# Designs tried in a protein design chat: VH-VL binders against b7kms5. Part 24

Target 1, 80 residues: b7kms5
Amino acid sequence: DTFETVRNTIRIESEVDESLRQLCHEERITKETWLEAAYLYLCEKPEELAQVIQLAQERLSQRKAIADYKRAKTMQERFL

## First folded at step 19 (VH-VL)

Design u_1
Fold by OpenDDE, fold request of step 20:
Structure u_1 (fold): chain C 80 residues (1-80), chain A 121 residues (1-121), chain B 107 residues (1-107)
Amino acid sequence: as target 1 above (80 residues)
Amino acid sequence: QVQLQESGPGLVKPSETLSLTCTVSGDSVSSSYWTWIRQPPGKGLEWIGYIYHSGSSYYNPSLKSRATISVDTSKNQFSLKLSSVTAADTAVYYCARVDFYGEELVPFDYWGQGTLVTVSS
Amino acid sequence: AIQMTQSPSSLSASVGDRVTITCRASQGIRNDLGWYQQKPGKAPKLLIYAASSLQKGVPSRFAGRGSGTDFTLTISSLQPEDFATYYCLQYFKYPWTFGQGTKVEIK
């Protein structure tokens, strides 16, 4: 069997990326296959999936807040 | 792809209020700053002001007393109102996006096609 | 407000020519300068941001240079579709201001 893949650009928080990279290296897997496996695993674990979704939503909220702050700062600097 | 489209009346009487709306597709208005720019016929470009989805806005001092920009996140739109118009306000009005690459500002990477507003009695 | 002065106001050139447009700011604006192309009846199009960064999808024949007060837009080899009016924009300080424009015409 062969698998068709889709190209994605995924940006990961640096500390998480480093930790994940180390794990993948130790286990001789890739971040891509890790994500696939993790998703498939969670699809069979509704409670765990809900927890991960909650965590993901929190992280997204944090990213948005930081992004908004940085943008605002950039725009405000032009008043000086 | 990101698309912007201006809409509103093409004719406005002197002393009345010019009102335009920009409809955004392909992107959420909550992710960027949004701006209005105008161009009198045969003339250059004039920046009017910007708005952020939070409601934060700033206007060109030349128009601040008359210009109001608002955003409607539910409709993915933002609008311009210009009060007490005169013939000098006759122009093509453009809406545009102010984007960011990281912390680097990228002004006006996407524009609407523009809409002509003529001030005439 | 910061004044942006473009030079020349207009120029005539032929296909294949190297074209250079200059923009001068009345005060230092670091690299907060954009270049835009506008064709008749159309909205301006972003070419360069941050003085020298090429916008995605813009041909490599366009190049922006400069910092501080003096900036240039160069078209290495003018193409038929490049005949248009070009504007610089400073966004270093409010209010953001455009140059008066440079019309590139067919010789």
Scores: ipSAE 0.610, ipTM 0.896, lowest interface PAE 0.6, mean pLDDT 95
Fold by OpenDDE, fold request of step 20:
Structure u_1 (fold): chain C 80 residues (1-80), chain A 121 residues (1-121), chain B 107 residues (1-107)
Amino acid sequence: as target 1 above (80 residues)
Amino acid sequence: QVQLQESGPGLVKPSETLSLTCTVSGDSVSSSYWTWIRQPPGKGLEWIGYIYHSGSSYYNPSLKSRATISVDTSKNQFSLKLSSVTAADTAVYYCARVDFYGEELVPFDYWGQGTLVTVSS
Amino acid sequence: AIQMTQSPSSLSASVGDRVTITCRASQGIRNDLGWYQQKPGKAPKLLIYAASSLQKGVPSRFAGRGSGTDFTLTISSLQPEDFATYYCLQYFKYPWTFGQGTKVEIK
């Protein structure tokens, strides 16, 4: 039995990434296996999963807002 | 992958309004800026203007008084209207995407195939 | 509006040749310059953005250089599929403006 892995580019907020990196280092695991384990755990916890989804949606909204702001700023600079 | 497709009448009478629609697939119109560019037969390219999903838009001053770009997020489309057309508005009209790599602007990484609009009585 | 002047307007070259196209801006545009390739009956295709950044999927034989007012597009070894018209675009200030184009023809 072998695990077939997929190459993936993941962008994580710097503070979260640093905290997660430290945790993984201390526990001698990887961010990849952490994400897999966390997801699988949550799949068996519908209430907790719903909470995480809500949190993820909020974070996504924040990212979108920031992205929109940065794009708008970039476009506005061309008027100056 | 991202695909753009222009649609609309190929013939418009002088003084009437040119109307085109760009249908976007493989990407949400909320993710980028969207633009129209035209090219008269045998000539160069002219940037018309852009639209963002928020409604923010800007037009080339050469066409500002006549051009209107709009976006319909529900249909994943954006449109161009050009009023009071003359023979000088005969051109192939392209819709295209203005993308961003982070804060880096990447103009026109995807284009429609273009649609010829002829202004003739 | 910022004027973009390409040179030459046309050139003849053979497969394997090194081809250089220049674009000059009427004022400084930093590195907000793009290069596009257009074949007859087709939409332009992005080759280079930010003056020197190669668009994904574009062959490495294409290279953009320059900053300020003078820019160049170089094709290190011209291929049969490279015969086309090339345009530069400034997007430093509105309105965004294209060069008049450079037609690369078969010698």
Scores: ipSAE 0.613, ipTM 0.897, lowest interface PAE 0.6, mean pLDDT 95
Fold by ESMFold2, fold request of step 20:
Structure u_1 (fold): chain C 80 residues (1-80), chain A 121 residues (1-121), chain B 107 residues (1-107)
Amino acid sequence: as target 1 above (80 residues)
Amino acid sequence: QVQLQESGPGLVKPSETLSLTCTVSGDSVSSSYWTWIRQPPGKGLEWIGYIYHSGSSYYNPSLKSRATISVDTSKNQFSLKLSSVTAADTAVYYCARVDFYGEELVPFDYWGQGTLVTVSS
Amino acid sequence: AIQMTQSPSSLSASVGDRVTITCRASQGIRNDLGWYQQKPGKAPKLLIYAASSLQKGVPSRFAGRGSGTDFTLTISSLQPEDFATYYCLQYFKYPWTFGQGTKVEIK
């Protein structure tokens, strides 16, 4: 039984990352094992998974709105 | 794979309106800024302007307010209308995308193949 | 409008040569400069954005340098597929404007 891994780059909001890093340090785990455990746990609980998906969709919407605002500002700054 | 394809009449009479459509596949017209660029035969490139689906737009003053760019989200298309054309408007017309790689503005990263529009009586 | 002046207007070169094309802006444009390649009968293709950032899929022999008013595109070892016309574009302020082009021909 091999435990093969892949390397990925993800971007997390700084306050969330700081809180997660502190939690992982206190519990003596790593961010990757926390992510794996959280996903595996939620796979067994469809109602809780749906709640996490809803929160993820809300965060995605907010991140998109911020990105759209920054892009619009960049285009507006090109006027004389 | 983002693909852009221009369509429209290749011959337009003087004083009439030039009308072109760009069909977008592999991307949504609601997700980017869209633009037209033209190139008279044997000459350089001239940027016409851009449209964003919100209605935000800019038009090159060299077109003397004759250009209008619009978006049709239901067909995933955007278009150019150029009124009161003359022989000086004879050119290859390109549609193109203006995008952002992260926060970095990247102009004209994808282009259509171009379509020649000749203005002649 | 910001004028972009390319130099030279044309050049002849051999395969393997180092080729440098310059682009000068009539005022400072920070690093808001792009380079495009156009082959006969084809649409332009983006090579470089932000003065020095290489577009995905563009060979590493292409390099952009400069900021402010003076910019260069260098092809470190010219290949047969590099014979084309090259345009710079400023996108700092509207209207965005292209240079007049530099035609690179086979000797």
Scores: ipSAE 0.548, ipTM 0.878, lowest interface PAE 1.2, mean pLDDT 92
Fold by ESMFold2, fold request of step 20:
Structure u_1 (fold): chain C 80 residues (1-80), chain A 121 residues (1-121), chain B 107 residues (1-107)
Amino acid sequence: as target 1 above (80 residues)
Amino acid sequence: QVQLQESGPGLVKPSETLSLTCTVSGDSVSSSYWTWIRQPPGKGLEWIGYIYHSGSSYYNPSLKSRATISVDTSKNQFSLKLSSVTAADTAVYYCARVDFYGEELVPFDYWGQGTLVTVSS
Amino acid sequence: AIQMTQSPSSLSASVGDRVTITCRASQGIRNDLGWYQQKPGKAPKLLIYAASSLQKGVPSRFAGRGSGTDFTLTISSLQPEDFATYYCLQYFKYPWTFGQGTKVEIK
């Protein structure tokens, strides 16, 4: 008779994570409950959800570009 | 699951060009670094070089500028050409992936089965 | 080019034995060292990367250690399926180079 939960790991930009941790501390909630509430709230607001999705797509693209750059730098450093 | 398979002629005449293709499945050829490695019969392994889809590449100077690796994104393949071959180029040729686990470089985490190329008249 | 020297060239051991293979680089390579296992007629298989990181699906009896110039691969309890030739690879600087191999034979 326990609520079913799923354990996952996430990676968040350090400045965003710090701000989110401060908010959760001040409001006396957890990151997990904040994420659940944010998603459930947006599910009922199609236009707001679309804006969040667009921002998420932009951040994903930026993170991929940074990763590709770091990988290229790692390969370049192996020249004499 | 990532799978690599080499294809090409098993017999090449001296002075001609050895040409091999690696077909990639379970991954995009544009998402990783790709490489060729060879092993003469009964001998050790020699790295040939790599290609990235952007054109970034490196070639082992032991090949004396005879090697070229290229990518065909439309077929999800990459290839090796080795010019002016001699009997010393007889080897099993492997294609392989160079990948990153996060930021960690991981060389040759997946290999093809290998294909023997014999240089002989 | 950085030369990699493996020792011994071959060894013979019994099931259950601890086996240690060494690899020495001609100059410092930090921890940019991989270990590969090759069985006859097969492609090499990655065991260890970054000197000590175990590849997914590789049994925990395999362990890599070392940094700089001196590295070891240890098989803590040799199994029949561990009969193979083992290669180290430096990937610190181009051209990346393999050691000459160590053949492990099961008695």
Scores: ipSAE 0.556, ipTM 0.884, lowest interface PAE 1.1, mean pLDDT 92
Fold by OpenDDE, fold request of step 20:
Structure u_1 (fold): chain C 80 residues (1-80), chain A 121 residues (1-121), chain B 107 residues (1-107)
Amino acid sequence: as target 1 above (80 residues)
Amino acid sequence: QVQLQESGPGLVKPSETLSLTCTVSGDSVSSSYWTWIRQPPGKGLEWIGYIYHSGSSYYNPSLKSRATISVDTSKNQFSLKLSSVTAADTAVYYCARVDFYGEELVPFDYWGQGTLVTVSS
Amino acid sequence: AIQMTQSPSSLSASVGDRVTITCRASQGIRNDLGWYQQKPGKAPKLLIYAASSLQKGVPSRFAGRGSGTDFTLTISSLQPEDFATYYCLQYFKYPWTFGQGTKVEIK
């Protein structure tokens, strides 16, 4: 059987991306199949899924904070 | 799809306070800077000031003493108040977004349709 | 405040013509320059940001060039929908200031 795939563009934090790439290389898998497998695994583990969601929310909050800082800096530079 | 819509009285008496609200849809006011710009009839554009969701704001020195911009994240709105208005404040008032492509500033990529405010007794 | 001077204030052109509008800053503003198009009764529309970056959805016939104090907006082949007033904006220093505008009219 054949299956249909959807192309996605994702941005991953550099250190995490490097670590994940290394793992995928060692295990002879891809980041795509890793993501699929991880999600499917978590779908069967509600407590673990909740933990991952919490972690993801924290990481998102950090990204937003960094973005806010960069934007503020850009705007502040124009006072000088 | 980001959309902005100005609302408020189209007529204000001299010495009173002009009050406008911009309602934002398709984007959170917490993600960008938001600005007001005005244009007197038949004339050019004047930048009024900006607001960030954190409360950080700055105003054109020409209007600083009279202008106040506020943000309401719960309503996804931001507002403009201009006190002690005169006929010179008659203009189409626009709200707009100041966006960022990475660290690159992109002023006014989205605008409201504008609302005419006439100052007259 | 930084003054932005556009030239010409108005011009007449025909469909298919190459049109060039200039904007000069009273001091260096690097590449913090935007170009906007405004049609009667409508809000301005962003065309170019960072002096030369084309805004998404804007036709490729529009091009911005320049750095420092002298900037240009070029329409390679004027279309009927391009008759409008164009404004430059400096956002290098506060307060942000617009040029006085250039009206592109039908010849």
Scores: ipSAE 0.615, ipTM 0.899, lowest interface PAE 0.6, mean pLDDT 95
Fold by ESMFold2, fold request of step 20:
Structure u_1 (fold): chain C 80 residues (1-80), chain A 121 residues (1-121), chain B 107 residues (1-107)
Amino acid sequence: as target 1 above (80 residues)
Amino acid sequence: QVQLQESGPGLVKPSETLSLTCTVSGDSVSSSYWTWIRQPPGKGLEWIGYIYHSGSSYYNPSLKSRATISVDTSKNQFSLKLSSVTAADTAVYYCARVDFYGEELVPFDYWGQGTLVTVSS
Amino acid sequence: AIQMTQSPSSLSASVGDRVTITCRASQGIRNDLGWYQQKPGKAPKLLIYAASSLQKGVPSRFAGRGSGTDFTLTISSLQPEDFATYYCLQYFKYPWTFGQGTKVEIK
């Protein structure tokens, strides 16, 4: 008997991923069980969940800005 | 699924302005670069230029500054105006998208069906 | 502007043949080359970008190769639906320019 699971992929900033991998190794857990546990814990903590969402929104905005900058640079370098 | 459709008059008199609109569905005009390409009957393809919603643009010098591309974000459309047309401007006009797969530039990954514009008296 | 010269301008081939089309740039364009297929009365369709990257949904019998100034598009086993005109595009420097086309005909 196992839980029904969904396969997906995600991209994580390299320094955060390195730290998370080390944590999971030290605690003898997997990234997927850590993600599940983090979400389930935060669902019961509205104030803490709001803070995490705020940070996630800021990181999302930052990643979009970096991507937009790189794309504009790529188009600009085709002049001259 | 991304779809582009050109619209506008199929007949334009010499010396007048050719005006076309591209309607975008399945994507936002503010999320990509947008372009026009033309093909005279029985001939090859010529890139006209691009527009980005910020106002960044480029125009092929072959059009001798006669071309203007603009964006209407409220209608999710972009358009082409080509002034002072002659018979040499008779062509099928295509709108197309310039996109990025990650950081990789991918030119003209989606095209409209094309619309023939004939310049004749 | 960078000139793109395709060869041959036309060719005739049979279903199952291996077909190779060449595109040559007037100066180095790195791998900023695309290949497009156009059937009569239809818009062009992207096949290959970045000289060798296959667009999603394009059959694996299409392969792009080359860098710098010399590029090829190969169809490893020609199918009935592959009879079309093929264009290369350089997008290294503005204005972006197409080759003059290669018409692939059945027989």
Scores: ipSAE 0.549, ipTM 0.876, lowest interface PAE 1.1, mean pLDDT 92

